# VHH binders against Putative asparagine synthetase [glutamine-hydrolyzing] 2: the designs that were tried, part 5

Target 1, 228 residues: Putative asparagine synthetase [glutamine-hydrolyzing] 2, of Methanocaldococcus jannaschii (q58456r2to229)
Amino acid sequence: CGINGIIRFGKEVIKEEINKMNKAIKHRGPDDEGIFIYNFKNYSIGLGHVRLAILDLSEKGHQPMGYNVDEDKIIYRDDELDRADIIIVYNGEIYNYLELKEKFNLETETGTDTEVILKLYNKLGFDCVKEFNGMWAFCIFDKKKGLIFCSRDRLGVKPFYYYWDGNEFIFSSELKGILAVKEINKKENINKDAVELYFALGFIPSPYSIYKNTFKLEARQNLIFDLD

## First folded at step 14 (VHH; from k24 with D101Y L103E)

Design k27
Fold by OpenDDE, fold request of step 16:
Structure k27 (fold): chain B 228 residues (1-228), chain A 118 residues (1-118)
Amino acid sequence: as target 1 above (228 residues)
Amino acid sequence: QVQLVETGGGLVQPGGSLRLSCAASGFTFSDYAMGWARQVPGKGLEWVSYIISDSETYYQDSVKGRFTISRDNAKSTVYLQMNSLKPEDTAVYYCAKDAWYFEFEDYWGQGTQVTVSS
């Protein structure tokens, strides 16, 4: 699986941009693809997901996945995500999702760990990640609060790259996903410090990337954006 | 479509010299940094040298003072002058367009074999 997304201010995100990002990382999930676009008065959001189905492919595993809190309903279809209060794109596996379901008395309809993430976030907020045992990279759009919440697992198993220049946030499971929509790789955008580090150390240490304003999210790190 | 074609490799004796060339096409050459990487037998791919501009060049420690990277934007070509070659320099050398990560395999050429042996 792979995740993609764009959050920007002042310019709308279009479906084609997310489609390009998904295409760039399609090899991570050739079985299914989802796109969510949301335009608000001061910001625009696009989320994308490519899916690898190991077992049965069903719509219950489709992403982005939405949660309508008032109706206590999971939203599977892209064309219905406008009804969701919380939307997630997620790559990973929460090993203890059944235990968490029991611990927090969650009623679930999909049987997926993704749903457990959504509902625990709704219940616990950002602290939900403290309950998770597993590997994950995800981005949650909390429409109600106007927040973006990104998280990477404690060991950094699932990748998460992002670009941020103060006006635009672009993220992807792979750097190539970002490159699909942002010219971050031109010579003027090369992070010379990262280059020097590579030749000094033999690798680019986290959170640095070879490109300016581009980073790899550190293990157990969270990103929170207030969109209002 | 990015295309990189390496030339100049071959067999040389220790202490010898080679000059690698990489002809690039399919993108605006002058807009991007270029570099040379090599894969030593049994080892992973590593950057040997990297060039942003004539005044901005980088080298692996093992090749400093021996190798020189340069570029000709008018010809869309990047060069690697390799002097005082050593047996440990034996590898397949790849020209690369801003390909720092393995996932950017399409930004590499087919490679040219450099063999340093007595």
Scores: ipSAE 0.732, ipTM 0.920, lowest interface PAE 0.6, mean pLDDT 93

## First folded at step 15 (VHH; from k27 with A33S)

Design k36
Fold by OpenDDE, look of step 15:
Order: sequence, then C-alpha cells, then structure tokens
Structure k36 (fold): chain B 228 residues (1-228), chain A 118 residues (1-118)
Amino acid sequence: as target 1 above (228 residues)
Amino acid sequence: QVQLVETGGGLVQPGGSLRLSCAASGFTFSDYSMGWARQVPGKGLEWVSYIISDSETYYQDSVKGRFTISRDNAKSTVYLQMNSLKPEDTAVYYCAKDAWYFEFEDYWGQGTQVTVSS
C-alpha cells in the first residue's frame, strides 16, 4: 500500500495531481486506488491511496476511508467522502486493533484496523497512536477541527516522506510520489548538507532527504497542521 | 523519458585507469545533479561520487584522490575518471540523475562493469 497527499494554501488541489502521485507509487498497490479532494476557503486538500490486496479485495478496505461521526458510519466510496467528518489514508497494520476495539468499546462495521484508527482518533485525539501496536504511516484530515494529523509508527517501519515550504505540504510513501507533482530534484534544490552527511556517515539520517524542504518523518513522530 | 547510458567500463590491472562516461537524455541536463554509484554483487548500492556543479563535487572516502567526477553540460555527459584502481573498486558502476535512492529506477542507467584484477 501507499499513501499520498497535498495540503495547499491559496491554490486548489486538483484530482489529476493526486492521480499522478498514485501512479508514481502504483507498484506499492496495484489492486485499488482512491482519491479525495476537498476545497475549502483557505486551503485545499488532496488525499490518495493505492492498495495491495493480500487476501481479498473488498470495498470495505478501500481508502481514503471516511467516518461520519454524527451518523456513526464509515464511508467507503470516494464519491461519498464529502459526507465524512474524518478522512484517513493509511498504510500499515495495527496488530492490536481487536483488543483496542474491546478496550474502548468501539462498534465497527468494516472489520478493518483502519476503522479502529478513525474511531479511536475521534475518541482520544492525537493520543490514539499511543494505543497502537503495529506498523503504520497515516494522514488524517479532521474536517470539523480543520486539522491534519500525520503519524508514523514507533520503529519507522512504514515510510512517510513529506515536502513542506510553509505554504504547501506534500507527502507520500515514496519520494517518487512527491516528485510526481513537485520539482524538488533540481540541482538548486539538492540538500548539500544531506549529501555531505551521506558521504560522511554512509547514509542520510532522518529527518533529512537528499532534497531541500523534503523530509522523512521520523519514527514515532507526529505532524499536526492547524489549517485554520 | 530519462535515459542514461554508461560506457567506459572494462577489465584493468591494479593501478590502472578507466574513464567512465554517462550520456544523458530526456531532461535538461544542466538543471540536475549527477552522480556515480557502484554495486558489488551481494552488497548494497553505494554512492561513489556526486556532482552538482564544477565547484560542488563529493566523493566517497575510499576513492578520494583517485577518482574525479566532472560534467559537460553541452554534451549532457557526466564522467568519472578513475585512477589508481584497486581490486576493491570492482563493481557495476551506475550513472544516476539527482535521485539518491535506487528505487528511482528510471533515474539510473543500465550500469557498466568495472573489473580490477591482476
């Protein structure tokens, strides 16, 4: 699986951009893809997901996945995500999602760990990740609160790259996803410090990447954006 | 479409020299950094040298003083002059466009074999 997204101020995100990102990382999930676009007064959001079906390709596993809090309903279809209060793109596995369901008395309709993430976020907010045992990278758009919440697991198993320049936030499971919509790779945008670090250490340490303004979310790290 | 074609590899004795060339096409060459990486069978890919501009070059410690990276923007070509070659330099050498990670398969050439042996 792979996740993509664009949060932009002052310019609308178009579906084609997310489609390009999804295509760039399609190898991570050739079996299904989803796109969500939301244009608000001051910001625009695009979320994308590509899915790898290991066992069964079900509609219930489609992403982005939405949660309508008032109706307590999960939204599976892209064309219905406008009804959702919380939207997630998620790559990973929450091993203890069943235990969490019981612990927090969550009623679920999909049987997916994704649903548990959504509902637990609704219940606990950002602290929900403290309850998770597993590997994950995800981005949650909380429409009501006007928030973006990104998280990576404690060991950094699932990848999460992002570009941030103060006005535009672009993230992807792979740098290729970002490159699909942003020219971050020209020579003037090479992070020379990162290059030096590589030749000194043999690797580029987190959170840096080879490109300026482009980072790898560190293990156990969360990113929160107030969009208002 | 990005294309990178490496040439200049071959068999050479220790202490010998080779000059690798990478002909690039499909992009504005001068706008991007270039580099050379190498891979020994069974081992990971490692960057050998990287060039942003004539004044901005980087080298792996093991090749410093022996290898020189250069570029000709007019010819859309990056070079790796390899002097005082050692057996441990034996590897497949790949030319790369800006991309740092191997998963960027379209940003790498097919590679050229360099074998240093007596």
Scores: ipSAE 0.774, ipTM 0.917, lowest interface PAE 0.6, mean pLDDT 93
Fold by ESMFold2, look of step 15:
Structure k36 (fold): chain B 228 residues (1-228), chain A 118 residues (1-118)
Amino acid sequence: as target 1 above (228 residues)
Amino acid sequence: QVQLVETGGGLVQPGGSLRLSCAASGFTFSDYSMGWARQVPGKGLEWVSYIISDSETYYQDSVKGRFTISRDNAKSTVYLQMNSLKPEDTAVYYCAKDAWYFEFEDYWGQGTQVTVSS
């Protein structure tokens, strides 16, 4: 599976941008794909997902996946996601999701760990990740709170790359996804200090990044955007 | 459609020289950094040399003073002049368009074999 997204301030995100990102990483998820677009005041959000259906080939595993809190309903069709309060794109596997359903008395309607993430986020907020045993990279858009919550598992098994320049946040499971909509790799964007360190040391040490404004979300790290 | 085609490999005795060439197409060549990486038998892929501009070049320590990277933007070509070759330089050499993340196979050529043997 793969995830993509754009959070942009002051300009719209259009579906074709997310479609380009999904196509760039299609090899990660040849079985299914989805897109969500939300344009509001001075921010716009696009989310994309490509799925390799390992656990569940049904439509219930489709992403982006949404949760309408008041109705207690999961939404997994792209054209119905405007009704959701919380939307996720997620790559991973939460091994203890059945235990978490019991521990927190969750009523669920899909066979997916994705739904458990959504409902535990709603119940516990950012602390939901403390309960997870598994591997993950995800982005949650919480529409009513006006925030974006990104997270990566404690061992960093699932990839999450992002670009941030103060005006837009672009993320993908692979740098190819970001490159589909942003040219991060032109020679003027190479961090020469990182290159020199690589040739001196054999690796690029933290906190250096080879491309300006471009980073890998580290193991166990969370990233939160306040959209207001 | 990025395309990188390496030439100039072959068999050479220790102390000899080879010049590798990489013809590039499918992108605006002058906008990008270029590099040479190699895969020695039993080792992973490693950067050998990297070039941003005509005056900004980088080399791994084991090849400094022996290898010279250069580029000709008008011909969309990057070169690696390899002098004083040693058996340890035996590898498949790959041309790369700014391929710092090795997951970008589209940014790599098919490789050319260099064998240094007596």
Scores: ipSAE 0.472, ipTM 0.833, lowest interface PAE 2.0, mean pLDDT 89
Fold by ESMFold2, fold request of step 16:
Structure k36 (fold): chain B 228 residues (1-228), chain A 118 residues (1-118)
Amino acid sequence: as target 1 above (228 residues)
Amino acid sequence: QVQLVETGGGLVQPGGSLRLSCAASGFTFSDYSMGWARQVPGKGLEWVSYIISDSETYYQDSVKGRFTISRDNAKSTVYLQMNSLKPEDTAVYYCAKDAWYFEFEDYWGQGTQVTVSS
């Protein structure tokens, strides 16, 4: 599976941009793909997902996945996501999701760990990740709070790359996804300090990145954007 | 679309010299950084040298003072002058267009063998 997204201030996000990102990482999820677009006066958001459906194909595992809090309803069809209050794109596996369902008395309808993430985020906010045992990289858009919540598992098993220049935040499971909509690899964008560190150390240490404004979300890291 | 063609490899004795060339096509050469990486037998890939401009060059410690990277933007060509060669320099050398994460495999040449032996 793979995730993509664009959060942009001052310009709209169009579906074709997310489609390009999904196509660039299609090898991660050849079985299914989805797109969500939300253009608001202060910010615009596009989310993309490509899915590898192991064993069988189920529409209830489709992403982006949404949760309508008042109706207590999961939304997994792209054209119905406007009704969701909270939307996620997620790559991973929460090993203890069945235990969490019982611990927090969650009524679920999809049988997916993705649904459990959404409902625990609604109940616990950012602290939901303290409950998870698993591998993950995800981005949650919380419409009612006006924020973006990104997270990566404690071991950093699932990838999350992002670009941020003050005007737009672009993320992807692979740098190819970002490159589909932003030319991050021209020579003017090379971080010379990172190059020097690589040749001195044999690797580029955190927090440095080879491309300016382009980073890897580290293991155990959360990233929060206040959209207002 | 991107094509990188290495030449200049071969068998050379210790202390000798070789000059590698990489002819590039399929992109605006002057817009991108270029580099040379090598695959030493039994080890992974490593960057040897990297060039952004004539004044912005970088080298692995083991080759500093012996190797010189350069580029000719008019000919869309990057070079690696290798002097004072050692047996430890034996490797397949790859020309690369800005391939720091190696996931951009289309940005690598086919490689040229350099063997340093008596």
Scores: ipSAE 0.487, ipTM 0.835, lowest interface PAE 2.0, mean pLDDT 89
Fold by ESMFold2, fold request of step 16:
Structure k36 (fold): chain B 228 residues (1-228), chain A 118 residues (1-118)
Amino acid sequence: as target 1 above (228 residues)
Amino acid sequence: QVQLVETGGGLVQPGGSLRLSCAASGFTFSDYSMGWARQVPGKGLEWVSYIISDSETYYQDSVKGRFTISRDNAKSTVYLQMNSLKPEDTAVYYCAKDAWYFEFEDYWGQGTQVTVSS
């Protein structure tokens, strides 16, 4: 599976941008894809997902996946996601999701670990990740609270790359996804200090990155945007 | 759609010279940094030289003073002038378009063999 997204504060996000990102990483999930767009007065959001549905062709595993809190309903069709309060794009596996269903008395309808993430986020907020045993990279859009919550598993198994320049946040499971909508690797965007360090040391040490404004979310890291 | 074609490799005696060329197409050449990497037999891939502009060049310590990277934006070509060649320079040399991440295979050429031997 693969995830993509754009959060933008001065311009709308259009569906074709997310479609380009999904196409760029389609090899990660050739079986299914989804797109969510939300353009609001002070911010705009696009989320994308590509899915590998080996031996499980259920539509209930489709992402982006939404949760309508008041009705306690999971939404897994792109054209119905405007009814969701919380939306996720997620790549990973939460090994203990069945234990978490019991521990927190969660009633679920899809049989997916994705649904468990959504419902535990609703119950525990950002602390939900402390309960997870697994591998993950995800982005949650919480519409009512006006925030974006991104997280990566403790071992860094699932990838999460992002670009942030103060006006837009673009993320993807692979840099190719970001490159579909943003030219991060033109020569003016090369961090010359990182190049010098590479040739002096044989690697680029933290906190340097080869591309300006472009980063890898590290293992165990969370990233939170407070939207207007 | 990116195409990088290396030429100029071959067999040369120690102390000799070769000039590698890399013809690039499928992108706006002048907008991107370029480099040369090499695959020494039995070892991993290593960067040899990198060029942003003619005034901004970088070299691995083992080749500094012997190799010169340059570019001709009008011809969309990057060069590696290799002087005072040593047996340890024997490798397949690859031209690269800003390939700091290995998953960008399209950003690498097919390679040209350089063999330095008596």
Scores: ipSAE 0.489, ipTM 0.833, lowest interface PAE 1.9, mean pLDDT 88
Fold by ESMFold2, fold request of step 16:
Structure k36 (fold): chain B 228 residues (1-228), chain A 118 residues (1-118)
Amino acid sequence: as target 1 above (228 residues)
Amino acid sequence: QVQLVETGGGLVQPGGSLRLSCAASGFTFSDYSMGWARQVPGKGLEWVSYIISDSETYYQDSVKGRFTISRDNAKSTVYLQMNSLKPEDTAVYYCAKDAWYFEFEDYWGQGTQVTVSS
């Protein structure tokens, strides 16, 4: 599975951009794909997902996945996601999701760990990740709170790359997803300090990255964007 | 579609010279950094040299003073002049369009063999 997204402040996100990102990483999830677009006055969001159906065999595993809090209803069809309060794109496996269902008395309808993430985020906020045992990379859009919550598992098993220049935030499971919509690898975007460090040390040490404004979310790290 | 074609490899004696060339197409060549990487038998890929502009070149320590990277934007070609070759330079040499992530298969050439043996 793979995840993609664009958050912009001043320009709309169009479906074809997310479609390009999904196609660039389609090998991660050749069996299913989904797209969510939300254009608001002050910001615009696109989310994308590609899925291996073997891991999530039913239609109810489709992503992006939404949660309507008042109705207590999971939404997993792209054309119905505008009804959701909280939307996620997620790649991973939460090993203890059945234990968490019992611990927090969750009523679930899809049989997926994705639903458990959504409902625990609703109950616990950002602290939900402290309960998870597993591997993950995800992005949650919380429409009512006007925020983006991104997270990566403690061991960094699932990848999460992002670009941020003050005007737009673009993320993907692979850099090829970002390259589908942003030319991060032109020569003016090369971090020359990172090049020098590579040739001196044999690797590029943290916090340097080879492309300006482009980073990997580190293991155990969360990233929170206030959209308002 | 990005295409990179390496030429100029071959068998040379220690102390000899070779000039590798990489013809590039399918992109605006002058907009991108270029480099040469090599795969030494029994080791992974390593960057040998990297060029942003004629005055912005980088080399691994083992080739400094012996190898020179250059580019001709009009011909969309990057070169590696390899002097004072040593047996340890034996490898497949790959031309790369800014391919710091080896998952970018389209951004690598097919490679050219350089063998330094007496």
Scores: ipSAE 0.500, ipTM 0.835, lowest interface PAE 1.9, mean pLDDT 89

Design k36
Fold by OpenDDE, look of step 16:
Structure k36 (fold): chain B 228 residues (1-228), chain A 118 residues (1-118)
Amino acid sequence: as target 1 above (228 residues)
Amino acid sequence: QVQLVETGGGLVQPGGSLRLSCAASGFTFSDYSMGWARQVPGKGLEWVSYIISDSETYYQDSVKGRFTISRDNAKSTVYLQMNSLKPEDTAVYYCAKDAWYFEFEDYWGQGTQVTVSS
């Protein structure tokens, strides 16, 4: 699976942008893809997901996945995500999702760990990740609170790249996803320090990435954007 | 479509020299950093050198002082001058865009075999 997203101020995100990102990382999930676009007063959000259907091939595993809190319903169809209060794109596995369901008395309808993430976030907020045992990278859009909540697992198993220039936040499971919509001069925007680190270490360590304004979310790290 | 064609490999004795060339097409060459990687059979790919501009180059420690990367934007070609070659330099050498930092990228050519042996 792979996740994509754009949070932009002052300019609307269009479906084609997310589509380009999804296509760029399609190899991570060739089985399905989803797109969510939301335009608000001062910000626009796009979320994308490419799916590798290993366990569940049903549409219930489709992402982005939404949660309507008032109705206590999961929204897993793109054309109905406007009804959701919380929307997630998620790559990973929460190993203890059934235990968490019991521990917190969660009722589920899809049987997915994604649903457990959504509902546990609704219950515990950002602290929900402290309960998770597994590997994950996800982004949650909380419409009611006007928040973006991104998280990466404790070991950094699932990748999470992002671009941030103070006005636009673009994230993807791969740097290629970001570059699909963010045009940069590759020559001028090389992070020299990152390159040096690469040659020294054999890899670019988090939070750095090869280009300026591009980063890797560190393991065990959360990223929160207040959109209001 | 991105195409990279490596040439210049061959058999050389230790201490010898080779000059590899990579002809690039399918993209605006001057807008991208270029590099060389090599792979020994049974081993993983390791990056050898990286060039942004004539004044900004990077090298793996094992080749520093011996290898020189350069580029000709007019010809859309990147070069690797290899001097003082050692047996441990034996590998298939690949040219690549900065795509080696990307996951699941395959923007390299067929490679050129470099064999350093007495």
Scores: ipSAE 0.024, ipTM 0.366, lowest interface PAE 6.1, mean pLDDT 89
Fold by OpenDDE, fold request of step 16:
Structure k36 (fold): chain B 228 residues (1-228), chain A 118 residues (1-118)
Amino acid sequence: as target 1 above (228 residues)
Amino acid sequence: QVQLVETGGGLVQPGGSLRLSCAASGFTFSDYSMGWARQVPGKGLEWVSYIISDSETYYQDSVKGRFTISRDNAKSTVYLQMNSLKPEDTAVYYCAKDAWYFEFEDYWGQGTQVTVSS
């Protein structure tokens, strides 16, 4: 699986941009894809997901996944996500999702760990990640609160790259996803420090990336954006 | 289509020298940084050297002072001068275009074998 997203101020995100991002990382999930676009007064959001189905390609595993809190319903279809209060794109596996369901008395309809994430976020907020055992990278859009919440697992197993320039936040499971929609002059925007680290260590440590304004979310790190 | 062709590999004794060449085509060579990576069978690919310009080069710590990367834009060729070679330098050497996070398979040549042995 792979996740993509754009949060932009002053310019609308269009479906084609998310399509480009999904295409760029399609190899991570060739079986299904989803897109969510939301335009508000001062910001626009696009979320994308590509899915790898192991056993069953059912609608219950489709992402982005929405949660309507008032109706206590999960929304599967992209064209119905406008009814959701909370929307998520998620890559990973929560090992203890069944235990969490019991611990917090969650009623679920899909049987997925994704639903457990959504409902537990609704209940506990950002502290929900403290309850998770597993590997994950996800982005949650809380429509009611006007908030973006991104999270990466404790060991950094699932990748999360992002671009930030003060006006636009672009994230993807791979750098390719970001580069699909953000033109970067590679020669002019090489992070020399990151390059040196790479040759010294054999890898670029978080939060650095090879390009300026592009970063890796650190293990155990959360990103919170107040959009209002 | 991007094409990279590595040459210059061979068998040398410890302390010997080799000069690798990579002929590039299918893109505007001068617009891109170039690099060399190497891989030992059964192990992961590791970067060796990277060149942006004549004044801006980078090297893996293990090869600093021994290897020199250079480029000839007129010939669309990148070079790797390898001096004071060691047995641990034995690997298949690949030339790479500035596509750090792209699928590596699309931006590498067939590679050239370098063997350092007494």
Scores: ipSAE 0.014, ipTM 0.311, lowest interface PAE 7.4, mean pLDDT 87
Fold by OpenDDE, fold request of step 16:
Structure k36 (fold): chain B 228 residues (1-228), chain A 118 residues (1-118)
Amino acid sequence: as target 1 above (228 residues)
Amino acid sequence: QVQLVETGGGLVQPGGSLRLSCAASGFTFSDYSMGWARQVPGKGLEWVSYIISDSETYYQDSVKGRFTISRDNAKSTVYLQMNSLKPEDTAVYYCAKDAWYFEFEDYWGQGTQVTVSS
């Protein structure tokens, strides 16, 4: 599986951009693809997901996945995600999702760990990740609160790259996903300090990045964006 | 589609010289940094030299003073002048578009063998 997304201020995200990102990482999930676009007053959001089906392919595993809190319903179809309050793109596996379901008395309809993430986020907010045992990289759009919440697992098993320049946030499971819509590797965007460090040390030490404004989300780290 | 074609490799004696060329196509050459990497048998790929512009060049310590990287944007070509070659310079040399991650393997050429031996 792979995840993609664009959050941009002042310019709308178009479906084609997310398509390009999904295509760039299609090898991570050739079995299914999803896209969500949302335009608000001051920001635009695009989320994408490519799916690798290990088991039987079902709509219940389709992403982006939405949760309508008031109706307590999971939304599977891209064309219905406008009804969702919380939308997620997720790559990973929560090992203890059944235990969490019981612990927090969650009613679920999909049987997926993705649903458990959504509902626990709704219940616990950002602290939901403290309950998770597993590997994950995800981005949640909380439409009601106007928030973006990204998270990577404790060991950094699932990859999460992102670009941020103060105006747009672009993320992907792979740098290729970002490159599909942002020329982060043009010579003008090369971090010369990082290059110098490489040739001095033989590697680029953290937290330096070879591309300006481009980062890898570190293990155990979360990103929170207030969109309002 | 990015295409990089290396030429100029071969067998030389220690102290000899070679000039590698890389003809690039499939992208706006002048917009991107270029470089040369090499892979010594049994070792990983590492950058030898990197060029952003004529005034912005970088070199591995082991080749400083001996190798010179340059580029001709009009010809979409990057060069590596290798002087005072040593046996330890023996490797497959790859031309690369800005490719700092393994995921960018498509930004590498097929490589050219450089062998320095008596």
Scores: ipSAE 0.766, ipTM 0.933, lowest interface PAE 0.5, mean pLDDT 94

